# Ledger of designs, part 4: VH-VL binders against c1abc3

Target 1, 185 residues: c1abc3
Amino acid sequence: MAAGVQGESVARNYAEALLVLARKADDAEGWGALLRQVADAINNDVNLSRFLESPRIAAEQKSVVLSKALGDKVPHLFLRFLQQLVKNRRQMLIPAIATEYETLRDAASGIVHARVTVARETGDEEAKMIAERLSKATGKTVVPHFAVDPSILGGVVVRVGDTVMDGSLRRKLGMLRRRMGGTRA

## First folded at step 12 (VH-VL)

Design c2
Fold by OpenDDE, look of step 12:
Structure c2 (fold): chain C 185 residues (1-185), chain A 122 residues (1-122), chain B 108 residues (1-108)
Amino acid sequence: as target 1 above (185 residues)
Amino acid sequence: QVQLVQSGAEVKKPGASVKVSCKASGYTFTSYWMHWAKQAPGQGLEWIGEIDPSSGSTNYNKKFQGRVTMTRDTSISTAYMELSRLRSDDTAVYYCARDSESWTGEPYFDYWGQGTLVTVSS
Amino acid sequence: QIVLTQSPGTLSLSPGERATLSCRASQSVSSSYLHWYQQKPGQAPRLWIYDASSRATGIPDRFSGSGSGTDFTLTISRLEPEDFATYYCQQYGRSPLTFGQGTKLEIK
């Protein structure tokens, strides 16, 4: 669990750095999109993932491949950013960095991303309602990301940054049980 | 004071190779990317490529790709550019130049070597 | 690649006059990635203006840079004899890094 938090922190730091660069380039959206594309490629291309993850391949070699593949297609400093990740052996954090970048970028625009856990798959209408309610509650534009967890039994668990709002039936039932058990001492 | 000192003039035949050196001093050699540029007689500047002395990572101009090799010796703070299969149009002054930043800043060439004349003649 | 076109190719002026040098990019370049260098005959280029409008260390205030997007300008308010040289613009936005063909400022 600690490694995950540490990883997230590192990813966030890189995302912040990249966002600064992107803003200097006056293209935060474009750079974010490029980063997402790279992230998606890593997630979807097994060969690429294995290549980047392989400790048998020298960082220099990985960097050269990136240069050849992306050199004239992306901003120069964007390429260097990726090469820096490779140099630091953090290239596998690119998906996490992409996510953090988007979060940071959107936050600057008043957009907040929320992880929404539901017991069952939600329809489009329900999803929209949830988004609207969250937006109204926060005063920001909330983009919900849904995850299904049947163990919550019902209701919604919402995570926005470090804040968790648990409106699940599981929690409610747990509270009721504690109230009922306390009356039998 | 930051200083980049390049090797002396070279005369080569077509098809030969030339290796130009750039010795850096006055700063941490591995902390800054090193660039190479070409300037043909009476012409403008052309970027050849760059090297990260810390990692050896290189980015080349496609125009030179396959003929150029950039290396470094960190023990003596020296960058090298080798150009192979030389042609007459490779006759030029070649410059090394330090990048102002590694990857996080506003990059420009803040210090330059004195240049190395490479003459390719039959 | 991003092509930088400088104009004029040659600018003949006298000391005391104002000089205006243009650099046009084939596509938009962030001001943070546009730089100017001065080069005198037989010498290496020297950083002159960075980030489109920032003077390098030791550069006199008679020099100024401006511009955005695709159009950038280097201005010398009052020419001094030592200002006669070739000036190159450079972009650092995309690979390959590229230079303009240069503007030669000569004494009329």
Scores: ipSAE 0.867, ipTM 0.960, lowest interface PAE 0.5, mean pLDDT 92
Fold by ESMFold2, look of step 12:
Structure c2 (fold): chain C 185 residues (1-185), chain A 122 residues (1-122), chain B 108 residues (1-108)
Amino acid sequence: as target 1 above (185 residues)
Amino acid sequence: QVQLVQSGAEVKKPGASVKVSCKASGYTFTSYWMHWAKQAPGQGLEWIGEIDPSSGSTNYNKKFQGRVTMTRDTSISTAYMELSRLRSDDTAVYYCARDSESWTGEPYFDYWGQGTLVTVSS
Amino acid sequence: QIVLTQSPGTLSLSPGERATLSCRASQSVSSSYLHWYQQKPGQAPRLWIYDASSRATGIPDRFSGSGSGTDFTLTISRLEPEDFATYYCQQYGRSPLTFGQGTKLEIK
């Protein structure tokens, strides 16, 4: 199998483990925010990324540096989780782990992310109305992510996870009234 | 049967170092973090730090940072705690204690060594 | 660091009586990271209660733990002679891990 598929499965396993610990701490949101901060630092701080990836630095030393930098600033088992990733040479998966954690946390909390494809760009006011109607229709809190595809023949296409909403949900969401020029307008 | 057996009592002068050993048996040594705690005579327990025997990763109480070094030898399932620049208030019983497996469970100290008395005096 | 303050420092009671031992944290601690240990003179501590309220293996049901946030309690409904010891609470939520100073439960 491709490295991407293997990495996604591994990342989900770590995210599941961390979420269990975070729920026992009664702070699944706070631990998620910490994980995202570390993920963003890895993606945006070249020195940190190079340090964590370097084969010249022993895993033990990377772990000691994390302990000194974070030991009194994060929950103890969160630090141990990062040290475990370093031990297993999975610390560069932290961004993927954060994404999986957020998905797992949101699914359990009734928050869902939707890919919303529209025929033409939607302003912020219209986006808010679509999100509110999606939430009402699904009974969950929907966070929409908009994309434009003129090739759809009017209306809107909504995807939540691996499903595409049926036409009745499209009608319930209150389609924008405009004359569509077809897929190539 | 899980057992943690510590080295014998030590008498040291101020300024010296002491290295206490903790030999584990009855379980996979590298699968559980090992903790060290201090109990001064007639006093309560104070956490010193912990080590992951598989990786050598450590976390120390800042009170002991710079004076404590935790190591291990996985070939003989033994953890070590070295405390340097000893002073009179380091006189205490030192315990090793095994962490429970904490990845998906609740962490606590489930097995303890018998303790090692370290006396620091002139 | 999170300071755990136990009260009373010494509790003098007779067998058959009910004992209540308090542990107060300087900051909120999840119940899942609050534990109790028993220690008798000349012995290492022993895990007694974990997750604030769960009895360790072999601990009799006369022991119960409760509490959340900053206030935790260990209760012994009817004292037996073997229950006279020192009890420590411990938090595992934040480094450094800390113990309370102990409550010595002694026979009157």
Scores: ipSAE 0.764, ipTM 0.892, lowest interface PAE 0.8, mean pLDDT 86

Design c3
Fold by OpenDDE, look of step 12:
Structure c3 (fold): chain C 185 residues (1-185), chain A 122 residues (1-122), chain B 108 residues (1-108)
Amino acid sequence: as target 1 above (185 residues)
Amino acid sequence: QVQLVQSGAEVKKPGASVKVSCKASGYTFTSYWMHWAKQAPGQGLEWIGEIDPSSGSTNYNKKFQGRVTMTRDTSISTAYMELSRLRSDDTAVYYCARDSEFSTGEPYFDYWGQGTLVTVSS
Amino acid sequence: QIVLTQSPGTLSLSPGERATLSCRASQSVSSSYLHWYQQKPGQAPRLWIYDASSRATGIPDRFSGSGSGTDFTLTISRLEPEDFATYYCQQYGRSPLTFGQGTKLEIK
């Protein structure tokens, strides 16, 4: 379930908090990887997802399961972080938190993630070119995440954070129609 | 001021159970994790586990898992540690200790109870 | 689990001398998760140094902590009579939380 805007904000806050802890541990990458693993487990294991999502199961019980499963396998404060999420009934935000964490971590390293919408599926070479072009334009290392939307007709739409760069053919054609006094359909 | 006051000394037979209490005052009991530690006579400290008084969530040292139960009564700001199936090597001073994470953002044991001697003898 | 080994087990010194206590971890521990406690006979432990090098409230400046990775040190620049006690290091990085076996600082 895509966390709404509010959910994203909450996820970001948790991600920030976790990143602070991870940095104190001098292992931001390791903690991020662990978080991603947990996120993937939630997304891929139906039983786990149902367990964590179930309102019939007390938070305490969920916390105990986490403790037993992860106790000596993860940093102590990482475990507590997860238990805090459970306590606050935010455990289902873990995938979103993982994404935000990666975003924040990478940003600190000069890496930015961009959502790139294309009209058709891109090949590896084209994808690479787009990544390089965006990196050059931003002065940062851009990691593109591609989505296909035929309705843009051509070109690319790039979203970096809250900034959208629409270089789509659809937009260009729309602008042209407006300039030409296009007939009121 | 923060104070942790533990229950008095206990003498138990092997196989029995003991429940030690730790009454907290001077701070919001539910805001801080509470730890328990064991110190055998003339020995060092051993971490037993921790409890979140707000939720009742616990994390135990595997060494004690299955024999230790940590609980709390928030109405009287008291944490409890129960150790069952006692044996001679359980003879020790047991301490409760407050976790500092909530106030400082850094986790360490900032306040300790005075300790409770538990003697297990036949 | 992370094993913390302290050395020496016993350190006999006189007031005015410098004391150096070692704590070695079986695996790397973040300095943020390495702490020291002081314990006197018949008393509960007391937080002494946190984050490897930060003095707890009320701790004299003759105490200092240092180290990173697997090797940490507590130093007392000039021993006072009240400093003679047992010192424990602790790691908060991984479960179970663990303590060193302690270094007993005794008067010579």
Scores: ipSAE 0.867, ipTM 0.967, lowest interface PAE 0.5, mean pLDDT 93
Fold by ESMFold2, look of step 12:
Structure c3 (fold): chain C 185 residues (1-185), chain A 122 residues (1-122), chain B 108 residues (1-108)
Amino acid sequence: as target 1 above (185 residues)
Amino acid sequence: QVQLVQSGAEVKKPGASVKVSCKASGYTFTSYWMHWAKQAPGQGLEWIGEIDPSSGSTNYNKKFQGRVTMTRDTSISTAYMELSRLRSDDTAVYYCARDSEFSTGEPYFDYWGQGTLVTVSS
Amino acid sequence: QIVLTQSPGTLSLSPGERATLSCRASQSVSSSYLHWYQQKPGQAPRLWIYDASSRATGIPDRFSGSGSGTDFTLTISRLEPEDFATYYCQQYGRSPLTFGQGTKLEIK
């Protein structure tokens, strides 16, 4: 099943609900790993995917199979969440829900991915310095992803999500630009 | 206002089955999962399982798997627990209990039935 | 299965005294999924404390719950005659859901 933009909004809503339960369990990482395991099983086991997708199998029967297979192996409310998905005919969204959950978990933990475009390749020490400055400037843990574009003529372009780089971030990065320019020789 | 009223005491022989009812009033029956628990004489509480009245979905304690069947009739707001192949150690008081609403993320048993004594003897 | 062990099994005290009831789990339980119930003879259990420390509706301030991980406590600061009952802890984290064996709080 191919989920469009509408399906991604529904998947986010379920991911938000699951994250609430997982945080009450003090195990947002563990519940995310469980959800990813179920998603991978759906993607990689044709018999499981066919069983869950089949309109010839009653939702109650799918729920019973989940209960027998998982009941003593996963948190109780995780099982009930899966059973709710089956009740609502949304179990084929589980891969999308897992992806949205992982995004929400990272955002709530203060982890942000940044696209950093540089004119020339950076050394490992320079890359760490950029990551540290971005993290300090944003107040979040920044994981940089570097790309090289010579057309920016020795500059640095940073995009964090959809946020436009602000003036204080540009000032803090200015010292790194001078250092990077000096390494061209 | 919320009330869970269970069926009366039962006396059964070993090998028989018993079906205990739990009639709900004062709330929307299909919005809350229903649990069943066992309390043997002089003992603590043991969870048997649960049912979602809206879908009929069940989860059972594996100790009772194969002998317990939970059902409901939404037209009369009543949950049922049937225990088959009864033994003398099934002699106990059986309780139904309402789960809190799932969406709150605070799952606990907030209302209980009065209990049903099931005695299994030859 | 998560085993909940309550201690003491029986606690004999007089009105006015402080009671401390212990619940120990065989593995870690989130405070959000640990609850306490009161049961008097011939009656069904009643929800008393939920989420380890939150009083159910109508439960007086003399009852407090605390703890995390594997160790949880129910405290009654000043016992009143109606408080003498059996108290059960319960975990909702993993199937099967389990109760402790109970602490009977009886009048000395």
Scores: ipSAE 0.813, ipTM 0.919, lowest interface PAE 0.7, mean pLDDT 86

Design c5
Fold by OpenDDE, look of step 18:
Structure c5 (fold): chain C 185 residues (1-185), chain A 122 residues (1-122), chain B 108 residues (1-108)
Amino acid sequence: as target 1 above (185 residues)
Amino acid sequence: QVQLVQSGAEVKKPGASVKVSCKASGYTFTSYWMHWAKQAPGQGLEWIGEIDPSSGSTNYNKKFQGRVTMTRDTSISTAYMELSRLRSDDTAVYYCARDSEFWTGEPYFDYWGQGTLVTVSS
Amino acid sequence: QIVLTQSPGTLSLSPGERATLSCRASQSVSSSALHWYQQKPGQAPRLWIYDASSRATGIPDRFSGSGSGTDFTLTISRLEPEDFATYYCQQYGRSPLTFGQGTKLEIK
């Protein structure tokens, strides 16, 4: 489920808080994995999603189910964290929180996630090359996430956080047109 | 000055129920989880469960599951622990204890009630 | 559940001596999830050490906590008469919350 902009901000705040706790517990990776599992369960289990989303079900009941389901299977603070989300009616943000958590965790480890837009589907070798090139350029380990957009005509558009690097053929052509006195692309 | 004041000693028969109260003061009652612990005479401490006063959410030790009920009255900043189907081995001092702040780390008990002696005898 | 085993059960020492109390966990426990309490007869427990090594407010510096993984230690560098009590370790990294059986520190 896609959260709105406001939801994303809230999700990030929760992710930050959770990461602090996870680091204190010296298991940021483990907690992230657990969070992803919960997120995946929400996304893939319709019954669970409906249960958690239902306003007819009291938060206390949801909390009890979490307690029974996870109990001693997860770190206690992790359970508490989920219960807090339920208390605050934010349980449906768990997938977004999971994504933000991973982003934050990886950033701290020098891993950067990049959205890479290509004009056509890339092969494994090409994907690897792009990842390596981006890693060299940034000095960090870049994990590319590819999206196909034929409208860029060729090349790549890379987004890392708020930074966009447009190396697309579309952009190049647009620049040429402008230089030639053509209309704004 | 955080204080947890518990109700007085109780004497009960086997099979009966007991409800112990813990009145909190000196802090925002709903901001901290409240725990309950058992200490049999001459023995160590045993955790019974916890309650979030803000939501009423509870987590119980499985050992006490089905016999223990934790509640709260936020209007008077009071937590309650009820133990049913009492047995002789339920004879103990019961403590309420305030949880540390959730977002700071794993829970420890920074304040304790004075304890309530519950005696179960025929 | 995580079982905390404290040793020794009873420790008899004299004022001025060094005391070492052990708390062993049946499985790994985060340092941030391991705490110590002091209890005197007829009194409620009192928080003593939290996060394995942090002294609670008002706790003298002769007390120190250390350890990680499955082995934790409370040390009193030089015993004072008021230090003789029962000490409990406690964890809540995983449910259920558990206490050690306690170590009774008594005067020799």
Scores: ipSAE 0.701, ipTM 0.872, lowest interface PAE 0.7, mean pLDDT 92
Fold by ESMFold2, look of step 12:
Structure c5 (fold): chain C 185 residues (1-185), chain A 122 residues (1-122), chain B 108 residues (1-108)
Amino acid sequence: as target 1 above (185 residues)
Amino acid sequence: QVQLVQSGAEVKKPGASVKVSCKASGYTFTSYWMHWAKQAPGQGLEWIGEIDPSSGSTNYNKKFQGRVTMTRDTSISTAYMELSRLRSDDTAVYYCARDSEFWTGEPYFDYWGQGTLVTVSS
Amino acid sequence: QIVLTQSPGTLSLSPGERATLSCRASQSVSSSALHWYQQKPGQAPRLWIYDASSRATGIPDRFSGSGSGTDFTLTISRLEPEDFATYYCQQYGRSPLTFGQGTKLEIK
């Protein structure tokens, strides 16, 4: 099941812990890829999801299955981390943990995720231009996630973490808005 | 003061089983994983596996999978390693070793038992 | 599995000399997962160097560890009589955890 607000805080704590381990191993990208693979398996394999979720199967049994399946295929501490999640009955949070891990790792690498709301669907060239402008404005590599909201009646609204971009960047993007047929009140 | 005290030497015949104990003191037994390693006479060290004393979860070297069983009794802070279907090349000193703090990302074996000699002969 | 090959197998030196012990891994090992243990005859191993270069508590400054990737080194700048022992490197990065075969450091 999907995590709520409280589950997101727990998932963030585990993601922070795993990132410490992965940085000590000097492989934050590789451990992130492994975590995403496990998360995807949980989301896409009904037998695995049912096995991991079942309260009738002891945590020890789940841990042994993980050991036999993954023991020689992943870093040893990565296996131990998964076994800790099973022991704490948090293994169903792995998809949320993967998402938090990716966000934390990207932030430390100067990569940030931005929600970019536009009045209408953008083309690929417009999306690249917006990403470049956001990257220059933030001083970081911005990975934009576009959403369409016709109610803004033109223009672009950007959220990076908890911060909405100021009007200075909105002015710099005004040329693109006019090309897209944006409304000027 | 952390201490790991192992059971005494054993002499076994081929095909038998042996169960070595490792009694922990001076720390919270369930807070640290326990490892087992083999050292044949005049040879180096070989990792057998590990157990989480709090949950009983284990990870085994596949070379020993199917012949090794690791258990523990938390009421007396004791870990056990049982090796079945013994053969002559199982003659070795067997060590328990405590894992250091896992969350630092750099665990190592920080305390070792004194070793238990297991001799397998006809 | 990751094979650790130590060289030389035996190193014969006198007190006061510099010793260099090599550990080569068949695959890259994170420095945080590469450790050294000392073992004297009839005794259990003892942690000596962890994290490739960090001395365990109470280990003299004459011991230093270095290396990354596949090549790691334990150096003793000036041998003391108590330093003659067998030294094992160990990797904790991938299951099965593995040790090198050891370098026996003996008095010439």
Scores: ipSAE 0.801, ipTM 0.918, lowest interface PAE 0.8, mean pLDDT 87

Design c6
Fold by ESMFold2, look of step 18:
Structure c6 (fold): chain C 185 residues (1-185), chain A 122 residues (1-122), chain B 108 residues (1-108)
Amino acid sequence: as target 1 above (185 residues)
Amino acid sequence: QVQLVQSGAEVKKPGASVKVSCKASGYTFTSYWMHWAKQAPGQGLEWIGEIDPSSGSTNYNKKFQGRVTMTRDTSISTAYMELSRLRSDDTAVYYCARDSEFWTGEPYFDYWGQGTLVTVSS
Amino acid sequence: QIVLTQSPGTLSLSPGERATLSCRASQSVSSSYLHWYQQKPGQAPRLWIYDASSRATGIPDRFSGSGSGTDFTLTISRLEPEDFATYYCQQSGRSPLTFGQGTKLEIK
């Protein structure tokens, strides 16, 4: 696996730093929302993305533009954080930093994100039942993120953090369904 | 032993510019943001803006945006504030002040220069 | 911008009395971003209280700060002659950074 230009550990370190600042402001949720808004702006506005990425624009110039655009609209140290990213040429990591920040904030508040792979898109009731079951088992509030893989039939694969909770169930559920001639609700 | 020593008093005509210097000693100049504040005669304090000496990044109070320029020379540990198109109500004492550390999340001014009186009269 | 309103504007008291100085913010400010300065005529301001309640180095324990949200207070339990000065609160949570207009504490 080749190292990326903007590794995941770098994004996590910046997210940790921002969370410290947000906690001093008593507003970890609000700073997370602001960071997500900036990340979405970068992803959705090609001119902004090109401006921030351009090597022909000095980091100091990018910093001045951020100050003019955001200075009176965001917390003071949030702006300084963005300017630090520009100084270090890491401003294109902002979407990844937002994702890491959300993970860190939720872990501290008893919220855990789970990767749930299912055979087909889940209905709202089924998704809620899965989240409630996982939350009961872990003792935390689980927010599932669903991915669809039709090849697993009726099986479910769940990963919470680095833990895999569903080894070897796919085949057994498939064989049971064949014997019963249907799927269980 | 931290010291901030500012340049001397200035008398200017309306429309001119002034550049005030602030020489730092007794600490690592590039490790702390530098702020500038205005105090008109008999009045309170007004924040003008700040500069990061390590990167040159600046943030200005929008009231002064377009008229203020903050710079620094790290080789002599000196910050500068230039105010252009001076008006009579720019008559004030101008202070430089050192920030607390950025990552503490506590931007308060623990050391101040002695102040520079700028008088604008015609 | 966050407006800091100090009251009273002038406080006339005698040495030995207790002083209470108020600072009200136009919107909520974390206590980590609310600070107090003392200034005497002809001098630069001096950091007095930071983070709403922490005394700067060398500040006597007769000074105490408190408050949260929008309401902050500087209290001097027993005034000494050297305490008569102007006191400013300052917020650092939102740009522009702002100061209150000051409370002048003067000898009666």
Scores: ipSAE 0.717, ipTM 0.885, lowest interface PAE 1.3, mean pLDDT 85
Fold by OpenDDE, look of step 18:
Structure c6 (fold): chain C 185 residues (1-185), chain A 122 residues (1-122), chain B 108 residues (1-108)
Amino acid sequence: as target 1 above (185 residues)
Amino acid sequence: QVQLVQSGAEVKKPGASVKVSCKASGYTFTSYWMHWAKQAPGQGLEWIGEIDPSSGSTNYNKKFQGRVTMTRDTSISTAYMELSRLRSDDTAVYYCARDSEFWTGEPYFDYWGQGTLVTVSS
Amino acid sequence: QIVLTQSPGTLSLSPGERATLSCRASQSVSSSYLHWYQQKPGQAPRLWIYDASSRATGIPDRFSGSGSGTDFTLTISRLEPEDFATYYCQQSGRSPLTFGQGTKLEIK
């Protein structure tokens, strides 16, 4: 389930907090992986999802299940972190938190995730070239995530955080149209 | 002026239960996890478990699981540890200890109760 | 569980001497999760060093903590009479939380 805008903000806050804890543990990568595993379990296990989502089940009971399930299998404070989410009835944000955590972690390591929109499905070679070009342009390691949108007609639209780079054919044509005195698209 | 004041010494028979209390003062009781530790005579310390006073969530050492129950009364800022099916090797001083703030990522016991002696004898 | 082994079990020294106490973990522990406590007879433990190297409030500067990974050390540069006690290391990295068996520092 996609969290709303408010949910995303909350998820980011928790991700930041978790990253602080993970860094104290000197294992930001390991904690991220654990969080992703939990997130995947929630997304793929209907019974688990129903259990965690159920308002009929007290938070305390959910916490006990977490304790028994994860106990000595995860770092102590990681377990407590999950229990804090349950306490605050935010356990269903775990997938969103996992995503935000990865974003934050990677950013700190000089890795940037970019959403790349293309007009048609790209091949592996083309994807690689795009990644390299973006990395060179930003001075960071860019991991592209591709989406197909035929409406851009060609080229690429790249989003990195709040920054959008529109290199689409649609934009180019729009500019030409404007220069020619045509109707604003 | 954080203080943890524990209940008095207990003498119990094997098979009985004991409930030790820990009254907290000088801080917001629900903001810190509370731990319990065991120290047998002349021995080291053993962690029993912890409780989040705000939610009642608990994590126990598996060694004590099934025999230990941690609870709290937030109205009087008091944590409780109950140990059942007592045996002679349960004879020890039991301590409550406050955890440091969770979100700082520094989990240590910064304040301790004075300890409660529990003697299990026939 | 993570086993913490302290050495030596007993350390006999005189005031003015240097004391070195060791705590070895069975697996790697973050420095942020390794702590030391002092305990005197008939008293509760008291936080002494946290995060492997940070002195708790009121702890004299003659005490220092160091180490990383599996090996941690508490050092007293010059022993004072009040320093003679039992010292425990403790880890909070994994459940169950565990203590070392303690090092008893006694007067020679």
Scores: ipSAE 0.878, ipTM 0.956, lowest interface PAE 0.5, mean pLDDT 92

